# VH-VL binders against Large ribosomal subunit protein bL21 (rplU), part 19

Target 1, 133 residues: Large ribosomal subunit protein bL21 (rplU), of Prochlorococcus marinus (a2c733)
Amino acid sequence: MAEKPAAKPKAAAAKAEAKDQSDSYAIVEASGQQFWLQPNRYYDLDRLQAAVDDTVTLENVLLIKDGKNDTTVGQPYVKGASVELKVMDHRRGPKIIVYKMRPKKKTRRKNGHRQELTRVMVQSISIDGKALS
Below, E stands for the ipSAE of ESMFold2; O stands for the ipSAE of OpenDDE; V2 stands for 0.75 times the mean of E and O plus 0.25 times the DockQ between their complexes.

## First folded at step 10 (VH-VL)

Design n7b (from nez3 with light chain D50A S93D; framework fv_nezutatug; at its last look DockQ between E and O 0.03; V2 from the best seeds 0.00; counts 0 for: pae E 16.6 > 2, placed apart)
Fold by OpenDDE, look of step 10:
Structure n7b (fold): chain C 133 residues (1-133), chain A 120 residues (1-120), chain B 107 residues (1-107)
Amino acid sequence: as target 1 above (133 residues)
Amino acid sequence: QVQLQESGPGLVKPSQTLSLTCTVSGYSITSGYYWHWIRQHPGKGLEWIGSIYHSGSTDYNPSLKSLVTISADTSKNQFSLKLSSVTAADTAVYYCARSEWELLGYFDYWGQGTTVTVSS
Amino acid sequence: DIQMTQSPSSVSASVGDRVTITCKASQGISSYVAWYQQKPGKAPEPLIYAASSLQSGVPSRFSGSGSGTDFTLTISSLQPEDFATYYCQQANDFPYTFGQGTKLEIK
């Protein structure tokens, strides 16, 4: 029996994919992960070194979609693009269960893990200081 | 895109064993997800039955633990539910569902459900 | 087991209305709550994870809030396609449990 591989916990928000093409969004790189961010939505990122109510700006923007306009893809980042985030709280992420098995001994261990996360609200996505509509 | 499809008999007699299979397509059940069975009695809410990891590790609802067996067949990309000694209370729509390893307990994809009626 | 007490059981509203559904956990569960929408004859579809994170394709009129024991799902402006039954669910621990559901009906 294959042991469950070690997994890096991901926030639920990180899995949000835009199905509504009418909405503006940005793909950003944070903490070695890519996030799909939309204005006025809440996301859980890996624990940020910021206080609650602080504003954090992400500059590693890989892609921007401004509504029905053309998609801007960075190389590797979109120049002048930024995402402004407000830190809402610090929390623990969803519980994950790590299974370790010893097939020959018919033994298994079950461990729980909760990733430390920071809930943020996307205040704005901007290019060259202009916020996307 | 991942798809889940429940299959099995729609009618089971009391005291018999209910057997259902969930066939997963578009994604391998060995790719680090949890697979779940959830049921809904007519006009009622949702009840989690149990879960399995492809390694065979299982978790069951304590209320059903003694009666439930969940197994996986990786070669067929399927996982199954067996519920023994069924009664009318086990009449329900049965769903199979998935959750990501990193997001255990959040059901992202569901089957369409299969109705199982327990009748004397 | 963790009980999820959902309210109201049913609500009648009109298109354009603001609708709020609440869920109370029997114990503190941090933000480990999901919301689902279920239409008749269909499987539940996820709306929100981790109490407030909208899932892919979910309209912005949906929002979730809460932590600890009290959680809320809000539809800011009800659309015709939103008439359905909604369920909260705790993902804190086994066994996973759902609220009783809230049927949102057209007035």
Scores: ipSAE 0.010, ipTM 0.633, lowest interface PAE 8.3, mean pLDDT 86
Fold by ESMFold2, look of step 10:
Structure n7b (fold): chain C 133 residues (1-133), chain A 120 residues (1-120), chain B 107 residues (1-107)
Amino acid sequence: as target 1 above (133 residues)
Amino acid sequence: QVQLQESGPGLVKPSQTLSLTCTVSGYSITSGYYWHWIRQHPGKGLEWIGSIYHSGSTDYNPSLKSLVTISADTSKNQFSLKLSSVTAADTAVYYCARSEWELLGYFDYWGQGTTVTVSS
Amino acid sequence: DIQMTQSPSSVSASVGDRVTITCKASQGISSYVAWYQQKPGKAPEPLIYAASSLQSGVPSRFSGSGSGTDFTLTISSLQPEDFATYYCQQANDFPYTFGQGTKLEIK
C-alpha cells in the first residue's frame, strides 16, 4: 500500500458565472487574499457581518481596469476606489472528506469543519464615486 | 516558509491573566487554516487549549472553557491566548500551532514554544 | 474526553532495529490519529496523520497503521536521529487529546 498526502487548504473564493461579460474589473484585498472581481458576477467570500440584501463596500482595491484601456494601479491601494457588493446568502463550505485507498479499507476524515462563506454579487466598481459599470 | 513565533511574559503571578501572542509569517492567518494553542506541562504530555478560525469562530478545551479566550488580529497576522486566574498548574511550555481546515486537529506547523512559569 | 494510552512508556533499541509503538483510544476514532516526534528542547514535529498518511518530508522508514481503537507507529530500520519521544494524538473530536508519550532510547 502506498499513500500520499492529497489534501490542500480550501480556496477562499470562487467566481460565479456572469450574465454579461464586463470589460471592467478590480483586484481587491480581502481577508488576506486577492480577488479578481467583475461587475454582475457572484463570488464566495469569507463570512461577512451583513444581512442578506445588504450592500457591502470593499475599499482595499489594488487595481482597477476600465475596459476602455484605462488601468489604475494602487500604491498599494487605489485612492477613492470601491467595489459595491450585494449579499446574496450566507453559506457553509462543503465538509471535505479525505479518502485513503487501502485494500478492502477506506479511511474517512470525520472532524472536518466547514468554512463559513458569504455569497455576494458585484454591483459596481467605482473610483471617486464614478461607476465603471 | 510558514513560521510561528510565540511571545509574552515568562513569569506570571497566581490569579493574574496569562497573555500570549503568536505571530505568523510566511502565510496569512486568513488563508483557510485553524490556529491553535497547545501546552506541555513539566514532565507531562501535551494538552490542547483551543483554536480559532480568522472569522472569530473558536473552540476551547472544556476543562479551560470559562478561563480561556483566543482572539485574532488579522491586520497584524497574529492570534492570542488569554488564560485568566492562573495557578501553578498552568506552568508549561506554550505552543502555537496550525492545522489545515480540511485536516482539522492535525498540527502541521508548531512554534518554538515559550515557557511560562506561574509563581510568586 | 477520548483517552489515548501509549505503550510502552519507553523502549531501548539499537540502530537498525524495527521498533513498534502502540496507541489505544478509549473509544472508536476511525482513523483520526496523528503521530509526533519530539526531541529535547524542541517542539513536536508531525510524522503521520490520518493513522497512516506520511507527512511531507518524513522518511519512508516511518509508517502508521490501525483503525478504530488500536494504532501503531513503526520505524522499520532505526536511525541515530530517531531517538526521541513519540506522541499519538486523536483528531476525532474536541478536545483533541494526546498520549503520554513513548521515549525511544539507545540500548
Scores: ipSAE 0.000, ipTM 0.499, lowest interface PAE 16.6, mean pLDDT 78
ESMFold2 (binder alone), look of step 10: mean pLDDT 92; pTM 0.946

Design n7c (from nez3 with light chain S30W S93T; framework fv_nezutatug; at its last look DockQ between E and O 0.09; V2 from the best seeds 0.00; counts 0 for: pae O 9.2 > 2, placed apart)
Fold by ESMFold2, look of step 10:
Structure n7c (fold): chain C 133 residues (1-133), chain A 120 residues (1-120), chain B 107 residues (1-107)
Amino acid sequence: as target 1 above (133 residues)
Amino acid sequence: QVQLQESGPGLVKPSQTLSLTCTVSGYSITSGYYWHWIRQHPGKGLEWIGSIYHSGSTDYNPSLKSLVTISADTSKNQFSLKLSSVTAADTAVYYCARSEWELLGYFDYWGQGTTVTVSS
Amino acid sequence: DIQMTQSPSSVSASVGDRVTITCKASQGIWSYVAWYQQKPGKAPEPLIYDASSLQSGVPSRFSGSGSGTDFTLTISSLQPEDFATYYCQQANTFPYTFGQGTKLEIK
C-alpha cells in the first residue's frame, strides 16, 4: 500500500496556480507549531485530549484568508477568530523508517517509531462566531 | 475472499427511506480503513455520499447531510446506509468502497454495486 | 464543492495508439487526484492515486501527471482491454468529487 499523501500539507497559498479559485484557510498556532488549515479537509495533529466526535476549538489564529478577499493578520492572534475541528480518530501514525546515517559506515538503523496523532476534520473557520466557509 | 458486497431492496417508493448494507469479507472493518458509500447516477456520474470509521465517526456529503446516516455493525463486519425522503433523483447504482487510513478519499476497493430505483 | 472537468468527453482510438485524457479542477488541489477505469456493468477500478502513483497490479502503460489544477492520464500503447470509461476524482476536500467521465471507444 502507499503511504502518501501526508495529512499535514505545507502552506497551500504558496502555489500561484491556485490563485484563480476561491479558497479559505487559517494559520493557527498549536504547541509552538503553525498549521495551515483549510475547511472540509482532515489533518493529523499532535495528540489532543479529546474523544472521537468531540468538537475542538482552536483560538490561537495567526492569520485568516477569506476566499479571494484580503487576509486578516493577528497581533499576534486574530481577535474573535477560531477554527472548529471534529475529532475523527486517535492513533499512532504508520511506521516511519528512521535512518541514522554514520558517515564512515553509512549504516541504516530502521526504527518502528510512530507519532501520537489525532486526526481532525476542519468543520469551520470563524471570526466573531460567523463561519467564513 | 476479499470482497465488499452491497445488499438491499432494488425498488423504493418516493418519500421512503432507502436502506443498504455492505458486507465485508476477507478483512475486518476495524483494520484501520475508512468505509464509504458512493453512488452513480444514470448518465451523470459518480457522487460520494459519506464515510464511516469503525469507531462510529462519520463524514457526509454536505448536500445530503440531513438525509443520510451511515452506521457500522462490527460484530457482523458490515456497514450500512440509510437515505431518508428519497426522490427519483436518488435512483442510482450504489457502491460501497474503502480507503486506507493514510489515503482517505482514494477508493482502492469497490463492491460490485446494487441498483436502486426510486419509483411509484 | 470542487468541480472536476474532464476532456474529451469521448475519444475514438485504435489498438496501439497513445491516448491522453485531461482533468481540470476548479481550484488548486495539489496532487490529490485519483483515476479510475470502469467497464460496462462493473464497478470502477483504481488506476492512479496521488496524481502519478500507479495502483498495484495496474499495467505500466498507464501513467498520471499534473499538479495544482491540471491533470493528465496517459495510456502509452492502447490494448483491447483498455476500452472503457475513465474518471478523475479529487481527494483534497469533502465532498470528494468526480469528473464526468471520458468514454474511450474503438475507432
Scores: ipSAE 0.450, ipTM 0.763, lowest interface PAE 2.6, mean pLDDT 83
Fold by OpenDDE, look of step 10:
Structure n7c (fold): chain C 133 residues (1-133), chain A 120 residues (1-120), chain B 107 residues (1-107)
Amino acid sequence: as target 1 above (133 residues)
Amino acid sequence: QVQLQESGPGLVKPSQTLSLTCTVSGYSITSGYYWHWIRQHPGKGLEWIGSIYHSGSTDYNPSLKSLVTISADTSKNQFSLKLSSVTAADTAVYYCARSEWELLGYFDYWGQGTTVTVSS
Amino acid sequence: DIQMTQSPSSVSASVGDRVTITCKASQGIWSYVAWYQQKPGKAPEPLIYDASSLQSGVPSRFSGSGSGTDFTLTISSLQPEDFATYYCQQANTFPYTFGQGTKLEIK
């Protein structure tokens, strides 16, 4: 009875130390808004349809700056550019009170709204599959 | 009610690793909150060190990232801080804290803090 | 990183006074600002979240306002127990950052 060799536990992929390159950034369009994104930074976007710890890729990149390199501006998007995001959590924004009054109808409506948000971490910015250093 | 309590050595030698543990009571650290470490240098302001989420995901201050490791022991309902290669500049009161579920980044519960002195 | 510039660094006031502390963010952060009170030898305690929402159990004499880059903490009528150090904090983006603090002292 040949003992089936115990499958070596897959080495937990060392979280690549995303070098905080403060000099590289991308401008992306997400949820109808523009965001200035830098690697290894954390941002709140409108609610994404993804689970916590999922990776989401944004492809609507308007501009890329790679450190000391020239700035690439898209028309309207930079071809081949992408931003990888890790979903960290889902949150709710501050409560907004919307008050509507219709004087002629003597109707008043008061509604509270909390915007659904997703906290993401920028894992990498890449062009043509190459991550910016 | 949620309670946080820091524990660890109050004295660490230079170049050694500072190790602290936060014990949480009244709430499970696996519930989905962020759990944080924050420090305060003597007579100075507050500095966020890093955080751990119930999934095990960690976030660190970039200024300290290379030196900091945060981990969790769910069986003990604890999370820990390791800071390697400490210097006198790491002398501070260290706090653990929690963020509320829907309001990430607002620290609603704090430990009492523990003083760590780096000295030969 | 987002810098939080808090002012003043210190303020002397009397019981019953109106006190205002300001915090300016280096970039727009909507309303994602918290305020804390810290007494000597104690941990910070939350006062305000989301720029203007009062933490449970905090007296109504405390209020917060602001959006974008400029934020304000106001104590409408200073009480003896309010003499402490106050900190603003941005909760918009990691790394979370605090203001330098404002020490409120008795005049």
Scores: ipSAE 0.011, ipTM 0.614, lowest interface PAE 9.2, mean pLDDT 87
ESMFold2 (binder alone), look of step 10: mean pLDDT 92; pTM 0.944

Design n7d (from nez3 with heavy chain L103R, light chain D50A; framework fv_nezutatug; at its last look DockQ between E and O 0.03; V2 from the best seeds 0.00; counts 0 for: pae O 11.3 > 2, placed apart)
Fold by ESMFold2, look of step 10:
Structure n7d (fold): chain C 133 residues (1-133), chain A 120 residues (1-120), chain B 107 residues (1-107)
Amino acid sequence: as target 1 above (133 residues)
Amino acid sequence: QVQLQESGPGLVKPSQTLSLTCTVSGYSITSGYYWHWIRQHPGKGLEWIGSIYHSGSTDYNPSLKSLVTISADTSKNQFSLKLSSVTAADTAVYYCARSEWERLGYFDYWGQGTTVTVSS
Amino acid sequence: DIQMTQSPSSVSASVGDRVTITCKASQGISSYVAWYQQKPGKAPEPLIYAASSLQSGVPSRFSGSGSGTDFTLTISSLQPEDFATYYCQQANSFPYTFGQGTKLEIK
């Protein structure tokens, strides 16, 4: 699985697939989307108002797994949970060719589109000030 | 098309600073790529040292923490490694490498490598 | 750090044989695995990224598979130029880490 600016699986699917994993993760809500975040991994988000090397903290955490198969589920958010991100860079994403199907003529029309993205590194996932491993 | 070439001294004394430079041709180091240093110890163990991103941000292997610095010189299309306080354990072949923006952590081009020996 | 463990450490085979090399990660890494070939005195060369995607210019006799913690590199019919050392590497998280290598030798 290449890291691209793309929607992640829904929280329920990520929760089910990760229930027996030994590593830690959090499911967060940001920009109307859910992200399955692991420490020391990068992710591409919609452009953030932040400078390269800034720390951004996400607090809308729906679920945390601590790597010991101990899962904490929010209602709706896990109290005291946060994810800290380091901004790595800002960039337009790859050019995406949008094919449009035209009725009756089957005409394919190509349009370029590039999203504005911020690449972030997950530095830590914490609950009540304690980082997970 | 894209070519990476390491340069620097082959022999360094213990406690000194190892300095290496990677010269990139066929692509600008400021455009769309990630630049890495990787070394191979005797017995062929490979170890990622660190990276400098096209944004200028850096990340380093925690095992080398405050000993390593990676920097770039955009006017010469080069990036460099400094490793301080070297010991015999730092004897290795040193490679520079790149990753595409979409494939960070996949090393698609490597330099030829330069052998560095740490000896009195 | 995520440890990558290759097996076997060495394999002896003849031209035309099928060879399978395995790599196991100490933690789940999805499909974020690369494979490299290294000949003596040369830099590693990429073969596969994202567990199963062939690097441009790599012969189709090379293939990769796996997800999670268990990954394989397969060479379907060995050629003389394939005798080399092979490394797996995880690209899931920092620090990026490599397997210890598998040496493929002439029988």
Scores: ipSAE 0.422, ipTM 0.756, lowest interface PAE 2.9, mean pLDDT 83
Fold by OpenDDE, look of step 10:
Structure n7d (fold): chain C 133 residues (1-133), chain A 120 residues (1-120), chain B 107 residues (1-107)
Amino acid sequence: as target 1 above (133 residues)
Amino acid sequence: QVQLQESGPGLVKPSQTLSLTCTVSGYSITSGYYWHWIRQHPGKGLEWIGSIYHSGSTDYNPSLKSLVTISADTSKNQFSLKLSSVTAADTAVYYCARSEWERLGYFDYWGQGTTVTVSS
Amino acid sequence: DIQMTQSPSSVSASVGDRVTITCKASQGISSYVAWYQQKPGKAPEPLIYAASSLQSGVPSRFSGSGSGTDFTLTISSLQPEDFATYYCQQANSFPYTFGQGTKLEIK
């Protein structure tokens, strides 16, 4: 009577709880525009004067939300707040064709524009040197 | 049309501070763009000194950072260069220039330049 | 710092000639290169931006090409007014840097 070897229990694949880092964000002013930035996300900003892999710090932070904590609104900026960005790539945006016609002058100008952009990754949002969780 | 004009002393003694002003007309320096100082030593190439963004943020050439200050007077629509502790190596034609953010550091408008000689 | 190595340092040519100037960056800078023309006693004037885009008012005989590290300015048919010094410049990052210049002289 050959004892049937007990089937080793299938190791439950530990669902890596994706830490919902999703609740913290900052609103920053850069290049005359406002951006909603979250940690570990990628954004395209106007061309930064930095090299790929450089770290750039934004200090013009208008608002910070720290997860379940209260929202801090700047006047006009949150004092001591900063956002660290890693430069990932420099790229050009989609080609925009600008067509200008002056009917009375029989002049037609067709210009192509491609916005110079920098892909950044938000590394951290911090207040007074303390990174938001 | 935007115009840039450099002004300042043409002669500076060694160890003194060189001070130049760029007057901008046809465009407000607070409305946008980067504003730059560039110099050219006699018979040499071009050297970027530093920049001031319309927001007031400044960037300097690391080789000159400790000696350079760029500031803006918005009331006069001017921006200025101060270079401290000058030597003969600072003898150059100094240019102010403009670049658009979207065009990175492409200098689209230049002043005529002003010659600065450092001599005793 | 990004170094821009421009070549040749000088070139002699005749009216009607095709002239090519090269600039090599010490690292990849995509297409973030400008070209300038400077005449004696004058400020530099922009010719090309974004490696290949002509500045407004620049004659079509001027062209720029290149990406990454190698860039070229070409004058297809040299005119008398084109005798000047030419500079490349990287616009990728601070500090902005220029090539050493190329003096274009009459042969």
Scores: ipSAE 0.000, ipTM 0.611, lowest interface PAE 11.3, mean pLDDT 87
ESMFold2 (binder alone), look of step 10: mean pLDDT 92; pTM 0.946

## First folded at step 12 (VH-VL; framework fv_dargistotug)

Design d10e (from d9b with heavy chain N57E D100G, light chain N92Y; at its last look DockQ between E and O 0.09; V2 from the best seeds 0.00; counts 0 for: pae O 9.6 > 2, placed apart)
Fold by OpenDDE, look of step 12:
Parts: C-alpha cells; structure tokens; sequence
Structure d10e (fold): chain C 133 residues (1-133), chain A 123 residues (1-123), chain B 106 residues (1-106)
C-alpha cells in the first residue's frame, strides 16, 4: 500500500517558486487584445462568459518565457501552450468620463462609460501539459 | 531598478505656477497609469487623478479640475503635474505613483512611488 | 465616490504585540483593497493588494483579510520598524484612501 506522499503545504513552495516564477510570463490573445500574464497575478479582462470560481483556459498563446530559459514565440500561437485562469469576480471598471468636443459642429458630448470586466487570477502557464516553474 | 524620480522642492508665491516632473526608469513607461497623490502637511493621502501613459488621456478627481494639468513626455519617460494660480492651500507633498492599466497589466495597486515633491506656497 | 473609514485613527502598541487595523467601505468593493505603509518623510509603500495578497518583499507578519465592505490589516508581532501610518485604498472605482491609522510606540 504505497503511502501517498503528504502534499507539501502550498505556502512554503510559493515563496521559493515565487523567485523563479517572477520571471515567467506568457503573452496571450483574448478578445482581440494582447495581455502580458504572469502566474499568481490578477488581471482584468473583458467580460468573460464564465461564472465566479470557474476555471478558464486560454489557448491563444503568442509567446512564452520560462524564467531564465529561452523565449518561445508562436506562429501565430505556441503549439501546446495554455494559460489557466480562475475567475475571481465580475466588475465594472472605473467610470470614465469621455468628453468629446467637435469644434466644427459646436457639439459637446459628455458620456460616462464603465467597461464590463472580469477579474482573473493566473493559476498556471503550461506547455504540452507541463506547468512552467 | 524600477523607480520614479521627482523634481525638487518648490517655493512659490500665491498666483504663480509650478510644474513637477516624475521620471520613470527600469520599466515600460507606457504600460501604466501615472497617478498623482497630494498630501498636505500632517494630513492623509488624496488622489488627484491619473494619466494614461499609453493614450495620454488624463482623468482628474473632483476638486482637481481647472488649475491642475497632467501631461507626458514619453520620449523621456516623464510625467508632469502643472498647478496654476497657486494658493496657500496647495502647500503639500505631491507624489507620482504607477498603477497597472486595467485589462492590460497586473493590478498591483500603486506599487512604485516617487519620493515626493514639496510645494510650498507662501506670500 | 467611495468613502473608506479606518479605525482606529491612532493606536499605541509595544514590540511583539498583535495589531489589527480595520477599513470600512461605504459600498461593496469586492476584494479591490490595498494597504500601504508610510513612514515620516517617506513615500507610501504597498503592503497588500486585492485584500489579502502580500506584496513581494513584505514580511509575512503582515496579513490582510476581508471582502465587500469590511477589511482588516493584521501585524502578528509588531517590530520596531513597523511604527508608521497605514492607509487602506479602494481600487473598485476611482481610487480613494482611508484616513490613515498611526501606530505609535507605547
């Protein structure tokens, strides 16, 4: 009966991994925009069709940097690369007041805009099913 | 090293103008909002607004419209705060601080600050 | 604008003490709250973002908790270098700061 090795508590591994992981990143395409993503960091993306606490996988990875290793650039995407995101919440961005003046038409328009966003946490960046360390 | 370096202390008379600079180094200047924060002597932090370093679009907080102007010189990775028609109540330390652009970069809060610029307005 | 109320405004503590500072928002801000430390004559320093995530290089004795409208910053064992003023900030809307909490030596 092979004793399942006790999962090392996530907190101690996170400190040691944080130094080397700090240099790892992926550039992904989502909603027609490019995003610079790093593990264990939070990002606002355009509204995702996912529920809070869902995991979303992005496959349109344009570039991967694995710490001190060489950069892999996709053509147009890195084959086998993926980024796993955890949906944290859905939010509205800051109220942006857009003031448009059309001098020739003597028209002034003040519009308030709040972009619909999804806050995600990058859980992992992987290539061929292997998470970047 | 990632840093913001601000211009030195200023002493001005009422009605004068001042321009504070904030020079960025060690990172991509155009990937962050540049915030301006005021702190009067012995008081708390007050957000004045920000400028999108990518688009150059400024946003001013309530109470900081008219006399306050945010601007950029991207060629030297520098943000500016200009205050015109200075008043005694403008006496404060002014900070620049970067913040990730929502939807483009990480939201780390204001993770890098300038050292602050004291502006004293006295007759 | 979203208002943040910090409590207490002032507290006296000794080295080794557990210190807790609270920040209340006038409306729900989810977890979009940051904590800063400011020492006299210095710029603020980011300690915690997204309510509970520790900024890189910040000692583990600092922790943040809460969501919605109630948040707390905890220093598990106060060190001499921790005597400072602490500010909460919301990032849900236009950034606003709390009034600050000055931690003084007893």
Amino acid sequence: as target 1 above (133 residues)
Amino acid sequence: QVQLVQSGSELKKPGASVKVSCKASGYTFTSYYMNWVRQAPGQGLEWMGWINTNTGEPTYAQGFTGRFVFSLDTSVSTAYLQISSLKAEDTAVYYCAREGIYGATTDWGMDVWGQGTLVTVSS
Amino acid sequence: DIQLTQSPSFLSASVGDRVTITCRASQGISSYLAWYQQKPGKAPKLLIYYASTLQSGVPSRFSGSGSGTEFTLTISSLQPEDFATYYCQQLYSWPTFGGGTKVEIK
Scores: ipSAE 0.007, ipTM 0.629, lowest interface PAE 9.6, mean pLDDT 86
Fold by ESMFold2, look of step 12:
Structure d10e (fold): chain C 133 residues (1-133), chain A 123 residues (1-123), chain B 106 residues (1-106)
Amino acid sequence: as target 1 above (133 residues)
Amino acid sequence: QVQLVQSGSELKKPGASVKVSCKASGYTFTSYYMNWVRQAPGQGLEWMGWINTNTGEPTYAQGFTGRFVFSLDTSVSTAYLQISSLKAEDTAVYYCAREGIYGATTDWGMDVWGQGTLVTVSS
Amino acid sequence: DIQLTQSPSFLSASVGDRVTITCRASQGISSYLAWYQQKPGKAPKLLIYYASTLQSGVPSRFSGSGSGTEFTLTISSLQPEDFATYYCQQLYSWPTFGGGTKVEIK
């Protein structure tokens, strides 16, 4: 199996629970993927081209929800929206073993692959220069 | 089989230095961040920071940005904590602990701990 | 950063009792909370992560619950080997630990 199971990330599942004071989030598009980012929380994202301690601004924001239950949906991007990230570190993830299963003649092989990642801290989510966090 | 084995206890005088080692076995060393955690006698756990085991880049918690240095020797799957200019208040057990990653989120605990290294700083 | 307050700081209970330990966060942390057990002279041991997921090899009498700012660790029937100090830890942001809860068997 070359593809990961389609299970949702734990962070996305956790947003359905009660009493979460950090209701604000942004859905951003980077490298053809979508990321669900909350303020003051760290993430391991696909490798960013930035130095440690740099601030990276993501502007391809598809959706913002603020802590007052307002939701702004982009067409395709939310105008004037941005997410500021502080780069904490760069690393390679765990070695992923890819199995390819064949229905009648089952064949297994091990291919090592490590995703290049950047650990970031979400500093702020903003619309028109106004931070929501 | 997954283990973190730390160096033995140390008795030091104020002003000296100490280097605590943490040797990993049974897993791919460079696939997990290594954390350092301090526990003074009779007190709780205090996170000191982590080090990226495949680049060697450390991150220090507030209060640990001066005399504390994290380093690695990846050829022997070993992380190090060096404390310079030792003070009596540095007397504590120092733990190494690994933490992994998953997808675009970090939500795992520290699942493997070293046995701890007691550093005693006394006149 | 995010402060975790554990309650109680100390409790005494009999073998077979149900024990509940509370961890309160200074701000919402979703479900990014872990629980550890530490016996005297030993390293901490991970019991629960993601608020309620039991670590492999941990007895089923341990359970975790909660989200947001309030979390509990429950021991359904206290055993003699459960004498220990228990810590919560948040992993929403920069890791921080609670102050600990010491459990004595009477």
Scores: ipSAE 0.013, ipTM 0.649, lowest interface PAE 7.2, mean pLDDT 81
ESMFold2 (binder alone), look of step 12: mean pLDDT 91; pTM 0.936

